# Designs tried in a protein design chat: VHH binders against Abasic site processing protein HMCES (HMCES). Part 43

Target 1, 269 residues: Abasic site processing protein HMCES (HMCES), of Homo sapiens (Human) (q96fz2)
Amino acid sequence: CGRTSCHLPRDVLTRACAYQDRRGQQRLPEWRDPDKYCPSYNKSPQSNSPVLLSRLHFEKDADSSERIIAPMRWGLVPSWFKESDPSKLQFNTTNCRSDTVMEKRSFKVPLGKGRRCVVLADGFYEWQRCQGTNQRQPYFIYFPQIKTEKSGSIGAADSPENWEKVWDNWRLLTMAGIFDCWEPPEGGDVLYSYTIITVDSCKGLSDIHHRMPAILDGEEAVSKWLDFGEVSTQEALKLIHPTENITFHAVSSVVNNSRNNTPECLAPV

## First folded at step 7 (VHH)

Design q6 (from a12 with T104Q; framework vhh_8pnl_2)
Fold by ESMFold2-Fast, scan of step 7:
Structure q6 (fold): chain B 269 residues (1-269), chain A 117 residues (1-117)
Amino acid sequence: as target 1 above (269 residues)
Amino acid sequence: QGQLVESGGGLVQPGGSLRLSCADAGFTFSSYDMAWYRQAPGKERELVARITSGGYTNYADFVKGRFTISRDNAKSTLYLQMNSLKPEDTAMYYCAAGLEYEDQDYWGQGTRVTVSA
């Protein structure tokens, strides 16, 4: 996973993240650094994306089931990184393989500190290799959406205008992530950055790509992944597996160029 | 299987040069770390050179000073300039692309390099 869409305005995104805490109280996540949130139909690594994480990471004795939403840099910069420029990191941390996460120091250390987050997106993009040509077909991949009287069903046959109406009740894709905190050696603000955990693709996606993000399907999975105060690393890792509850449609080559940031990037062709 | 296409291999004399290319026409790899691996007959595949999405390069000790890795993100093409070639550089050369620490997402089919008099 190396390209997402996360275009919702901040208020719409916040409402889409409504949840219940451990006591059953309905809540919206509290923002940190909301000014760093930059909506886009075409998010690449090194850009900021919104993630959910436990309030306990920021407040001593906070209820670990309460959630913060914060923009973080895509591409985990380990806390031990010694250089002044994160772009000089000597390896890619856009993704983290589930099968080797406990073998890689860059991921094992923050995971041991409970630094689990849920990465939010409208969906993600993958490029299918087409036999007989050198062209690849891009696909937009996302949770099945609930049909409403106003929005209607979402599919390849729907017009771009119909897609604008579905966002009011869009079910955001929730991907398992690990984050870390890096303090620049020369001083400055702490950098929060994340990686997306990846797994083998499910049967439904196997013809598009052989890997997929570890998707947390439903509030029970999301809450257990975030709640590092009550859920151990070992228990949380049981949530990391392929899922079949996913859908997709082909999109135009407009998405290929990460500089393109228009609704056409995810519209069905 | 392989999503990348290598080219530029061939037969050269010791001390000669070759430039390998690795391309995919369907997608830009600007966000990927790119690498060249090689596999000599009867040996395991080994890393030759890596270039990160940010442009940091890393080389195996046995090619330092002789090989240069570079990338052209606009063309989705990876290069390996090989100078002062030695018989022990004879191998199949594979390109690879990844978004994960030292793990590869895509592999090429390989291009053969033979260094002999």
Scores: ipSAE 0.501, ipTM 0.752, lowest interface PAE 1.9, mean pLDDT 88

Design q60 (from a12 with G55D; framework vhh_8pnl_2)
Fold by ESMFold2-Fast, scan of step 7:
Structure q60 (fold): chain B 269 residues (1-269), chain A 117 residues (1-117)
Amino acid sequence: as target 1 above (269 residues)
Amino acid sequence: QGQLVESGGGLVQPGGSLRLSCADAGFTFSSYDMAWYRQAPGKERELVARITSGDYTNYADFVKGRFTISRDNAKSTLYLQMNSLKPEDTAMYYCAAGLEYEDTDYWGQGTRVTVSA
């Protein structure tokens, strides 16, 4: 996973993240650094994307089931990184393999500190290799969506007009992430950055790409992944597996250029 | 077949030079760590050189001082400049791209390099 869409305006995104805390109270996540949120149909690594994380990371006595939403840099910079420029990191941390997560110091250390987050997106993009051509076919991959007008799911065969109306009730993709906090050696603000955990593709995606993000399907999985105060690392890692509850459609090559930030990037073709 | 297209392999005499290229569709190239691996007959595939999205380079000890890895993000192309080639450099050379620490998302089909008199 190396390209997402997260284009909802801040208020719409916030409402899409409505949740219940451990006490059963309905809540909206509280924003940290909301001005850093930049909606885009075409988000690449090193840009900021919104993540959910436990309030307990910021407040010593907070209820660990309460959620903060914060923009974080995509591409985890380990807390132990000693150089002044994060772009000079000696390895790519855009994704983190689930099978080796406990073997890699860059991921094991923040995971041991409970630094789990849920990465939010409209969906993600993957590029299918086309036999006998240099071109690859991009696909937009997302949770099945319920049609508001009809009780059926939205699909690739639906008109572009119907796609324009779905965003008010869009079910955001919720991907398991690990974050870390890095203090620049020359001073400045703490950098929060994340990686997306990846697993083997489910059967439904295997013809598009051999890997997929670890998707947390439903509020129970999301709550357990975030709640590092009550859920141990070992228990949380049981949530990391492929899911078949995913759909996709082919999109235009417009998405190929990461500078393109229009609805055409995710529209069905 | 692989996701990346290599070119530039061939037959060269010991002490000669070759420049390998690896072309991508251009859609995500700048975000990936890129690498060259090689595999000689009967041996395991081994890392030759890696270049991160931030242009940090890493080389296997057996090519340091002889090979140079570089990338051109505008052209979505990875290069390996190979100088002072030795018979033991004979192998299939594979382009690789990854977003995961030391793991590979995409492989090329390979290009053959033969170093002999």
Scores: ipSAE 0.445, ipTM 0.743, lowest interface PAE 2.6, mean pLDDT 88

Design q61 (from a12 with G55E; framework vhh_8pnl_2)
Fold by ESMFold2-Fast, scan of step 7:
Structure q61 (fold): chain B 269 residues (1-269), chain A 117 residues (1-117)
Amino acid sequence: as target 1 above (269 residues)
Amino acid sequence: QGQLVESGGGLVQPGGSLRLSCADAGFTFSSYDMAWYRQAPGKERELVARITSGEYTNYADFVKGRFTISRDNAKSTLYLQMNSLKPEDTAMYYCAAGLEYEDTDYWGQGTRVTVSA
């Protein structure tokens, strides 16, 4: 996984993340650094994406079931990294294989500290190899969405108000991530950065790509992955597996150029 | 068959030079770690050189001082400058792109390099 869409305005994104804490209390996640959130239809590694993580990471006595939402850099920078420029890291940390996560120090150490997060997206893009050609067909991959009368009947010629309704009830893709905190040696703000855990593709996606992100399907899985105060690393890793509860459609080559940031990137072709 | 297309292979005499190129067609080249692997007759595929998105380079011991990996993000092209070629460098050379630590998401089809008198 190396390209996502996460374009919702901050208020819509926040409402889409409504949840219940351990006591059954209805909540919205509390923002950290909301001004760093940059919506886009075409997000590549090294850009910031919103993630959910436990409030306990920031407040010593917080309820570990309460959630913070924060933009983090895509591409995990280990806490032990000694150079001043994160882009100079000697290996790519955009993704992390589930089968070797406990063997790689860059991932094992933050995982041992409970630094689990849920990476949010509208969906992600993958490029299918076409027979006998060097060209690939891009696909937008996302959770099945509940169709309403208004959203289901919306056409391209409809008003902007009707188009907005497509996203009002969008079910965000929730991907398992690991984050770390890096303190620049020259001083400055702590950098929070994440990697997306990957697994073998499910049967439904195997014709598009051989790998997929580890998707946390539903609030029970999301809650257990985030709650490092109550759920051990061993128990949390049991949530990491392929899922069949996804859908997709082909999109135009407009998405290929990461500088393109328009609805055309995810529109069906 | 792949998004990555290698070129520049050929037959060269010992001590000669070749420049391999690898061009992509449809992903964000600058975000990927890029690598050259090779597979010699009767051997498994092995890493020759790697260049990160931040342009940090890493070389296999058997090519240090002779090969140079580089990338041109504006042209979405990876290069391998091969100097002082030896018969032992004879192999199919593969371009690779990855987003996971020491793993590969995309492979090229390969380009053949033969070093022979």
Scores: ipSAE 0.453, ipTM 0.742, lowest interface PAE 2.6, mean pLDDT 87

Design q62 (from a12 with G55S; framework vhh_8pnl_2)
Fold by ESMFold2-Fast, scan of step 7:
Parts: C-alpha cells; structure tokens; sequence
Structure q62 (fold): chain B 269 residues (1-269), chain A 117 residues (1-117)
C-alpha cells in the first residue's frame, strides 16, 4: 500500500470515528495537532495522515480504551535515527510485512512499546498490471458502504450531487499501523511517524495486486489493536490477516500523479 | 513478476560495459526503494545493488567499484551501469521495487547478461 485518499473535512472525519470506550460511553476521539491535518484525495508516503491511538500514549494513567486522533508522517522514522532530515533514511518504512514484523528492528522495538495505531483513509489505491499495455490500471479499494436514500451509493451512473451525499455516512477504512517517536538531534518538535502493516491479498483483490494492507474490520478489532494497556503484542498480532470484506472500482490515470488532488482521483471510470 | 520492464542486457567481452534500464509506468516511482538482483544458473537470486527513495546506495561486495546504481524519478527509470565485466557476472538481471527495507513488492521479468570467454 503506497497511496490513499483521506479527504474528509476535520469535523466530518471526527464524527466518522465515533466509538465506545471500555465503560460503554459514546465518545469522539480528541485531536492532537489538528492544524497538521491535510485532507487529500491522493496521499503519498512522507505526507501526514490521521491515525487513531490510545490516550495512554500521551497521558500517564489514562484509560487505554480512550482514543486520540493525530496526524502522523507516513514513513516510520525510528527513534534511533541520527540524521537531521527524515527523508534521508537509508531504507523505506512505508509498509511493514506482517510475516517479518518481529524480525525487523525498526518495527519490533516500537511494537514492543505498544505503539500501535489505526491508519484512517477513505480507501487506498493499487495499480493492476495489464498484459497488452505499458500502462497500469489504478483501482480505488474501500469498505462496502451502506446504501441509503439520503446518502446514496457509489457507482459510475451516479451524479456529482449523489457522490457528495455518500461522504456524510462513509465508513472509513481502518488499517493496522505501527508508529514511533523521533527527537530531531538539532532540536525541535518530536516527530510521530507510522508504517502500514501489509498481508497477502485476499482472493477478491488477487487480480489487482498480490499484497494488501492489514484491515481491521469492525470496532472489536480496532479496539483490541489500539488498547496496548490490556492487549499484548502477541494477542494483537492475531488480528493481522487478509479480509474479503472490501470492494473496488477502476479509476482514471489522473491519480497516478500524487500532486493531483481532485475528486476525479477516486471517481469510477 | 511482469510489473517492471528491464532492458539493456546482451553479450559483451570480458572488461566490457553495459547499462541496464528498468522502466516503471503508471505509479509514484519516487516513493519506492529500487534494486537490481541477479540469478546465475544453479544459484539463488542475489542482491547486486539497492538505491533508496532518498538516493542512498548499497552494493554487494562483488560489484563494488565496478557497478553504479542510479535513478531518474522524472523518467520513472532505474539504471545499472556495469563496468569491467567478468565472466562470473553472467546472469539474468532483475529489477525490483519495494516500500520496506529488504522486501520486494514488484519484480521485473529480467534481462539476460552474458560475458563471453
């Protein structure tokens, strides 16, 4: 996974993340650094994306089931990194393979500290290879959405007004992530950065791409992944597997250039 | 595995040079770490050279000082300049792209390099 859409305005995104804490109280996640949130239809590695994480990471003795939402850099910068510029990492941390996560120091160490997060997106993009062309076909991949008279449904025949309505009740894609905290050696703010865990593709996606993000399907899975105060690393890793509960449609090559940031990036062709 | 297109292989004399190219069409090339691997008959596929998205390079000991890996993000193309070629460099050369250190998401189908006696 190397490209997502996360375009919802801050208030809409916050409401889409409504949840219940361990005591059954309905809550909205509390923002950290909300000014760093940059919505886009076309988010690439090294940009900031919103993630959910446990409040316990920021407040000693906080209820570990309570959630913070924070923008983090996509591309995990290990706490031990010595250079001043994170872009100068000598290896790529955009994705973390589930089968080797416990073998890679960059991921094993933060995972051991409970630094699990849920990466939020409208959906993600993948590029299917085509036999008769040197071009790849991009697809937008996302959770099945509930069809209603008010919100409508996504389809090639839908009008632009119908597309606008679907976002009010859009079910966000929730991907398993690992984050770390890096203190710049020259001083400055602590950098929070994340990687997306990947698994083998499910049968439904195998014709598009051989890998997929580890999707946490439903509130029980999301809660267990985030709750590092109650759920051990070993137990949390049992949540990491392919899912068939996804859908997709082909999109325009407009999405290929990460600088293009318009609704055309995810519109069906 | 058919997702990257290599070119530039061929037959050369010992001491000769070749420039391999690997073209990517359709996604954000600049975000990927790129690598060249090779596989000689009867041997396992081995890393020759790697270049990160930040343009840091790493080379196998057996090619240091002879091969140079480079990338052109504007052209979405990876290169391997091979100088002072030896018969033991004879192999199928594969282009690879990944979003994690030492892991590969995309493979090319390879280009053949033969260094004659």
Amino acid sequence: as target 1 above (269 residues)
Amino acid sequence: QGQLVESGGGLVQPGGSLRLSCADAGFTFSSYDMAWYRQAPGKERELVARITSGSYTNYADFVKGRFTISRDNAKSTLYLQMNSLKPEDTAMYYCAAGLEYEDTDYWGQGTRVTVSA
Scores: ipSAE 0.422, ipTM 0.709, lowest interface PAE 2.7, mean pLDDT 87

Design q63 (from a12 with Y56W; framework vhh_8pnl_2)
Fold by ESMFold2-Fast, scan of step 7:
Structure q63 (fold): chain B 269 residues (1-269), chain A 117 residues (1-117)
Amino acid sequence: as target 1 above (269 residues)
Amino acid sequence: QGQLVESGGGLVQPGGSLRLSCADAGFTFSSYDMAWYRQAPGKERELVARITSGGWTNYADFVKGRFTISRDNAKSTLYLQMNSLKPEDTAMYYCAAGLEYEDTDYWGQGTRVTVSA
């Protein structure tokens, strides 16, 4: 996973993240650094994306089931990194393999501190290799969506007008992430950055790409992943596996250039 | 347009030089770790050299001092300068890109290098 869409306006995104805390109270996540949120149809590594994390990371006596939403840099910078420029990191941390997550110091240490987050997106993009050509076919991959006009889930054959209406009730893709906090050695603000955990592709995606993000399907999985005060690392890692509850459609090559930021990036072709 | 395309392979005599290129038409090139792998006839594919998104390089022992990996992010191109070529360097050379430490997500088609007297 190396390209996502997260284009919803801040208010729409916030409402899409409505949740219930441990006491059963309905809540919206509270924003941290909301001005750093930059909606885009075409998010690449090193850009900021919104993540959910437990309030307990910021307030010692907070209920660990309460949620903060914060923009974080995609590409985890370990707390122990000694250089002044995060782009000089000696290894890529855009994704983290589920099978070796506890063997890599960069990921094991923040996991031990409970630094689990849920990465939010409209969906993600993958490029399928096409036989007989060096061209790749991009696909937009997302949760099945319910049409507001009683026509079932949206599909590749739906008109552009129908796609415009779906965003009001879009079910956001919720991906398992790990974050860390890095203090620049020369001073400045703490940098919050994340990696997306990856797993083997499910049967439904195997013809598109051999890997997929670890998707947390439903509020029970999301709440257990975030709640580091009640759910141990060992228990949380049981949530990390492929899922079949996913859909996709082919998109145009417009998405290939990460500087293109228009609805055409995810529109069915 | 998302593809990795190798070029620059060919036939050279022992002691000769070649420069391989790998052009990227669809990725956010600067975000990827890039690598060159090779597969000799009857052998397994093996890592030759890697360059991270941050510019750090790593080389297999059998090419240290002879090969140099580099990247040009503005041109979205990866290079392998091969000097003092030996017959045992004969192989298909593959460009690779990854977003996970020491893992490969994307592969090119390969370019053939033959070193013979």
Scores: ipSAE 0.388, ipTM 0.707, lowest interface PAE 3.0, mean pLDDT 87

Design q64 (from a12 with Y56E; framework vhh_8pnl_2)
Fold by ESMFold2-Fast, scan of step 7:
Formats: sequence, C-alpha cells, structure tokens
Structure q64 (fold): chain B 269 residues (1-269), chain A 117 residues (1-117)
Amino acid sequence: as target 1 above (269 residues)
Amino acid sequence: QGQLVESGGGLVQPGGSLRLSCADAGFTFSSYDMAWYRQAPGKERELVARITSGGETNYADFVKGRFTISRDNAKSTLYLQMNSLKPEDTAMYYCAAGLEYEDTDYWGQGTRVTVSA
C-alpha cells in the first residue's frame, strides 16, 4: 500500500469516526493539530494522513478507550533515529510486514510502547500489472458501502452525481498502523509518523496485487487495536490478517501522478 | 515477472565499464526504495546496491568503490554505473523496488552481464 484517498472535509471525517468508549458513552475523537489535515484524493508517502490513537498516549490518566484523531507523517521515523533529516533514513517505512514486525527494531520498539494507531482513508489504490505492456491499471479499493435511496448502487456505470452523494455516509477504511515519536536532535517539534501494516492479499485482491494493508473490520477490531492500556501487543497482533470484506473498481490513469487531486482519481471508469 | 524493465547488460572485458538502467511506469517510483541484485549461475541472488526514496545509498562490500547507484525520479529510472568490472561480476542483474524495510514489492526480469577475458 503506497497510495490512498482521504478527501473528506474535517467535520465530515470527524463524524465518520463517531464511536463509543468502554463505558458506552457516544463520542467524537478530539483533534490534535487539525490545521495539518489536508484532504486529498491522492495521498502518497511522506504526506500527512489522519490517524486514530488512544488519548492515553497524551494524557497520563486518560481512559485508554477514548480516541484522539491526529495528522501524522506517512513513513515511520524511529524514535532512535539520530540524523537531523528524516530523508536520511536508510530504509523505507511506508509499510511494515506483519510476519516480521517483531523482528524489526523500527517497529518492535514502538509496538512495545503501545504505539498502535488506525490509519483512516476513503480507500487505497493499487496498480495491476497488465501482461505484455509496461502500463498498469489502477484500482480504488475500499469497504463495501451501505446502499441508500440517495446514492444507489456504487459501480463503474454510476453517474458523477451519484458518487458525490455517497460521501455523506461513507464508511472509512480503517487500516492497522504503528506510529512513533521522533524528537529532532537539534530541537523543534516532535514528529509523529506512522507505517501501515501489510499482510498477504485476500483471494479477491490477489489478481491486483500480492499484498494488502491489514484492515480492521468493525468497531470491535478498531477498539482492541487502539486500546493499548487493556490489550497487549500479543492480543492486538491477532487482529492482523487478510480480509475479504473489500470491494474495488478500475480508475483513470489520472491517479498515477500524485500531483493530481481531483474526484476523477477515484471515479469508476 | 515484475513491473520493472532492465537494460544495459552485455559482454565486456575485465577492467571495462557498463551502465545498467531500470525503468518503471513513473507514477510511484519516487516513493520506493530501489535496489540492484545479482545472481550468478548456480548461486543465490545477492544484494549489490540500494538507494532509498530519500537518495541514501548502500553498497555490498564486493562492489564498494567500483559501482555507483543513482536514480532519476523525473524519468522514473534507476541506474547502476559499473566500473573496473571483474570476471566475478558475471551475473544476471535484477532491479527491485520496495516500500518495506527489507521486502521487495517488484522485481525486474533481469539483464545479463558477462565479464570475460
């Protein structure tokens, strides 16, 4: 996974993240650094994306089931990184393999600190290799959406008007992430950055790409992944596996250039 | 087979030079760490050189000082400049791209390099 869409306006995104804490109280996640959230149909590594994480990471006595939403840099910078420029990192941390996560220092250390987050997106993009050509076919991959009388069925044949209406009740894709906090050696603000955990692709996606993000399907999985105060690393890692509860459609090559940031990037073709 | 296409291989005499190229479609290249691997007949595939998305380079000891890895994000092309070639450098050379620490997402088909007197 190396390209997502997360275009919802801040207020719509916040409402889409409504949840219940451990006591059953209905809540909206509280924002940190909301001005750093930049909606886009075409987000690449090193840009900021919104993630959910436990309030307990910021407040010593907070209920670990309460959630913060914060923009974080995509591409985990380990807390132990000693250079002043994150671009000097000697390896790519856009994704983290589930099978070796406990063997890589960059990921094992933050996991030991409970630094689990849920990465939010409208969906993600993958490029299918077309045999006999250097060109690839991009696909937009997302949770199945609830049909409404307003939005109808989502598909390649749907009109642009129908796609505009679906966002009012869009079910956000919730991907398992690990984050870390890096303090620049020469001073400055703490950098929060994340990686997306990846697993083998499910049967439904195997013809598009051999890997997929670890998707947390439903509020129980999301709650357990975030709640590092009550759920151990070992228990949380049991949530990391492929899911078949996804759908997709082919999109225009407009999405190929990360500078293109229009609805055409995810519209069916 | 991968989504990367290598070129530039050939036959050279010891002490000669070759420049390998690896081209991609151009849409995600700049986000990937890129690497060159090689595989000699009857041997395992081994890492030759890696360049990160940020431009940091790393080389295997057996090529350090002789080979230079570089990338051109605007052209979505990875290069390997090979100088002072030795018979031991004879191998199929593979381009690789990844978004995970040591995992490779995409492989090229390979380009053959033969160094013989």
Scores: ipSAE 0.493, ipTM 0.767, lowest interface PAE 2.2, mean pLDDT 88

Design q65 (from a12 with Y56F; framework vhh_8pnl_2)
Fold by ESMFold2-Fast, scan of step 7:
Structure q65 (fold): chain B 269 residues (1-269), chain A 117 residues (1-117)
Amino acid sequence: as target 1 above (269 residues)
Amino acid sequence: QGQLVESGGGLVQPGGSLRLSCADAGFTFSSYDMAWYRQAPGKERELVARITSGGFTNYADFVKGRFTISRDNAKSTLYLQMNSLKPEDTAMYYCAAGLEYEDTDYWGQGTRVTVSA
């Protein structure tokens, strides 16, 4: 996973993240640094994306089931990193393999601190290799969606006009992430950055790409992943596996250029 | 990344030099770790050199001191400068891009390097 769409306006995104705390109270996540949220149809590594994390990370004795939403840098910079420039990290942390997460210091250390987050997106992009050509076919991959005025899912067969109407009720993709906090040695603001955990692709996606993000399907999985006060690392890692509850459609090569930030990036072709 | 295209291979005499290039059509090149692999006839594909998004380099023992990997993020291009070439360096050379330590997301089509008198 190396490209997502997360284009919803802040208020729409916030409402899409409505949840219940441990006591059953309905809540919206509380924002940190909302001005750093930059909506885009075409998010690449090193850009900021919104993530959900437990309030307990910021407030001593907070209810660990309460959620904060914060923009974080995609590409985890470990807390122990000693150089002044994060780009000088000696390995790529855009994605974290589920099978080696406990073996890699960069991921094991923040996991031990409960630094689990849920990465939010409209969906993600993958490029399918087409035999007989060097070109790859991009796909937009997302949760099945319910149409506003009738039961059923939004798909490639729906009209472009219907696609413009779905965003108010869009079910955001919720991906398992790990974050860390890095203090620049020269001083400055703490950098919050994350990685997306990846797993082997499910049967439905295997013809597109051999890997997929670890998707947390539904509020029970999301709540358990975030609640580091009640759910141990060992128990949380049981949530990390491929899912078949996913859909996709082919999109235009316009998405290939990360500078293109228009609805055409995710429109069906 | 959308597409990786290698160039610069050819026939060269022992002791000669070649510079391989790998151009990426995508605009997220700077985010990927890049690598050169090679595959000689009848052998497995093996890592030659890797350069991370942060510029950290790693070389196979058999090319240390002779090959230099570098990247130009502004041009979305990966390079391999090959000096003091030996007949044993004869192989198809492949460009690779990845976002995970031990995994490759995208491969190029390869460029042939032949070292012979």
Scores: ipSAE 0.356, ipTM 0.680, lowest interface PAE 3.0, mean pLDDT 87

Design q66 (from a12 with A35G; framework vhh_8pnl_2)
Fold by ESMFold2-Fast, scan of step 7:
Structure q66 (fold): chain B 269 residues (1-269), chain A 117 residues (1-117)
Amino acid sequence: as target 1 above (269 residues)
Amino acid sequence: QGQLVESGGGLVQPGGSLRLSCADAGFTFSSYDMGWYRQAPGKERELVARITSGGYTNYADFVKGRFTISRDNAKSTLYLQMNSLKPEDTAMYYCAAGLEYEDTDYWGQGTRVTVSA
């Protein structure tokens, strides 16, 4: 996973993340640095994306089931990184393999600190190699959406007016992430950055790409992944596996250039 | 068939030079770590050089000072400048791209480099 869409206006995104804390109280996540949220149909590594994380990471006595939403840099910068430019890391941290996560110090250490987050997106993009050509076919991959009478399906009657309506009740993709906190040696604000955990592709996606993000399907899985105060690392890692509860459609090559940021990026072709 | 296209291999005499190129326009090239691996007959594939999305380079000890890896994100092209070539450098050279720590998502088909008199 190396490209997502996360285009919802901040207000709509916040409402899409409504949840219940451990006492059954209905809540919306509280924002940190909301001005750093930049909606886009075409988000690449090193850009900021919204993630959910436990309020307990910021407040000593907070209920660990309460959620913060914050923009974080995609591409985990380990807390021990000593250079001034995060792009000079010796290895890519856009994704983290589930099968070796406990063997890599860059990921094992923040996991031990409970630094689990849920990465939010409309969906993600993958590129399928086409036989007889060097070109690849991009696909937009997302949770199955609940159909309304005229607006719950992208693939059915995809006029521009119908597309505006699908986002009102869009079920956001919720991917398992790990984050870390890095203090720049030259001073400045603490950098929060994340990686997306990846697993082997499910059967439904195997013809598109051999890997997929670890998707947390449903509020129970999301709650357990986030709640580092009650759920151990060992228990949380049991949530990391492929899922078949996913759908997709082919999109145009417009998405290939990450500077293109229009609805055409995820339009069916 | 690979998803990356290599070129520049060939026959060269000891002490000569070659420049390998690897082109790909299908994914977000600038976000990937890129690398060159090689495989000599009867041996396992081994890392020659890696360059991160941010331009940090890492080299195998046996090529330090002789090879230079570089990338051109505008052209979505990876390069390997090979100087002072030795017979021991004879191998198939593979281009690789990855988004995961020390793992490879895409491989090229390879280009053959032969160093002999």
Scores: ipSAE 0.406, ipTM 0.712, lowest interface PAE 2.7, mean pLDDT 87

Design q67 (from a12 with A35S; framework vhh_8pnl_2)
Fold by ESMFold2-Fast, scan of step 7:
Structure q67 (fold): chain B 269 residues (1-269), chain A 117 residues (1-117)
Amino acid sequence: as target 1 above (269 residues)
Amino acid sequence: QGQLVESGGGLVQPGGSLRLSCADAGFTFSSYDMSWYRQAPGKERELVARITSGGYTNYADFVKGRFTISRDNAKSTLYLQMNSLKPEDTAMYYCAAGLEYEDTDYWGQGTRVTVSA
């Protein structure tokens, strides 16, 4: 996973993240640094994307089931990184393989500190290799939406204009992430950054790409992944596996250039 | 198979130079760590050089001082400048792209480099 869409206005995104805490109370996640949220149909690594994480990371004695939503840099900068410029990292941390996560120091250390987050997106993009040509076919991949399933239609809205009306009730994709906190050696604000955990593709996606993000399907999985106060690393990792509950459609090559930020990026072709 | 396209291989005499290119046709490039690997007949594929998305370079000991890796994000192209070539450099050279530490998501089909008189 190396490209997402997360275009919802802040208020719509916040409502899409409504949840119940441990007491059963309905809540909206509380924002940190909301001004750093930059909605886009075409988000690449090194940009900021919204993640959910437990309030307990910020407030001692907070209820670990309460959620914060915060923009974080995509591309984990380990807490032990000693250079002044994060772009000088000697390896890529956009994704983190589930099968070696406990073997890699960059991921094992923050995971041991409970630094689990849920990465939010409208969906993600993958590029299918077309045999016999150097061209690739991009696909937009996302959760099945309740409205289209009830109508007997398996696809998304049938035209770009119809996409506008589905966003108010869009079910956001919820991907398992690990974050870390890096303090610049020369001073300045703490940098929060994340990686997306990846797994082998499910059968439904295997013809598009051989890897997929670890998707947390449903509120029980999301709650357990976030709640580092009650759920151990070992228990949380049981949630990391391929998911078949996804849908997709082909999109135009407009999405290929990450500078293009329009609804055409995810519209069906 | 292939998702990246290598070019620039060929036959060269010992002590000669070659410049390999790897083009990304219609694919995202600037976010990836890019690498050159090589595979000699009967041997496993081995890392030659890597350049991160931020421009940090790393070289295998056997090419230090002779090879230079570089990238042009505007052209979505990776390069390997090979100088002072030796018969031991004879191999199929592959470019690779990855978004994970020490892992590869995409491979090219390879370009052949032969160093002999």
Scores: ipSAE 0.426, ipTM 0.727, lowest interface PAE 2.7, mean pLDDT 87

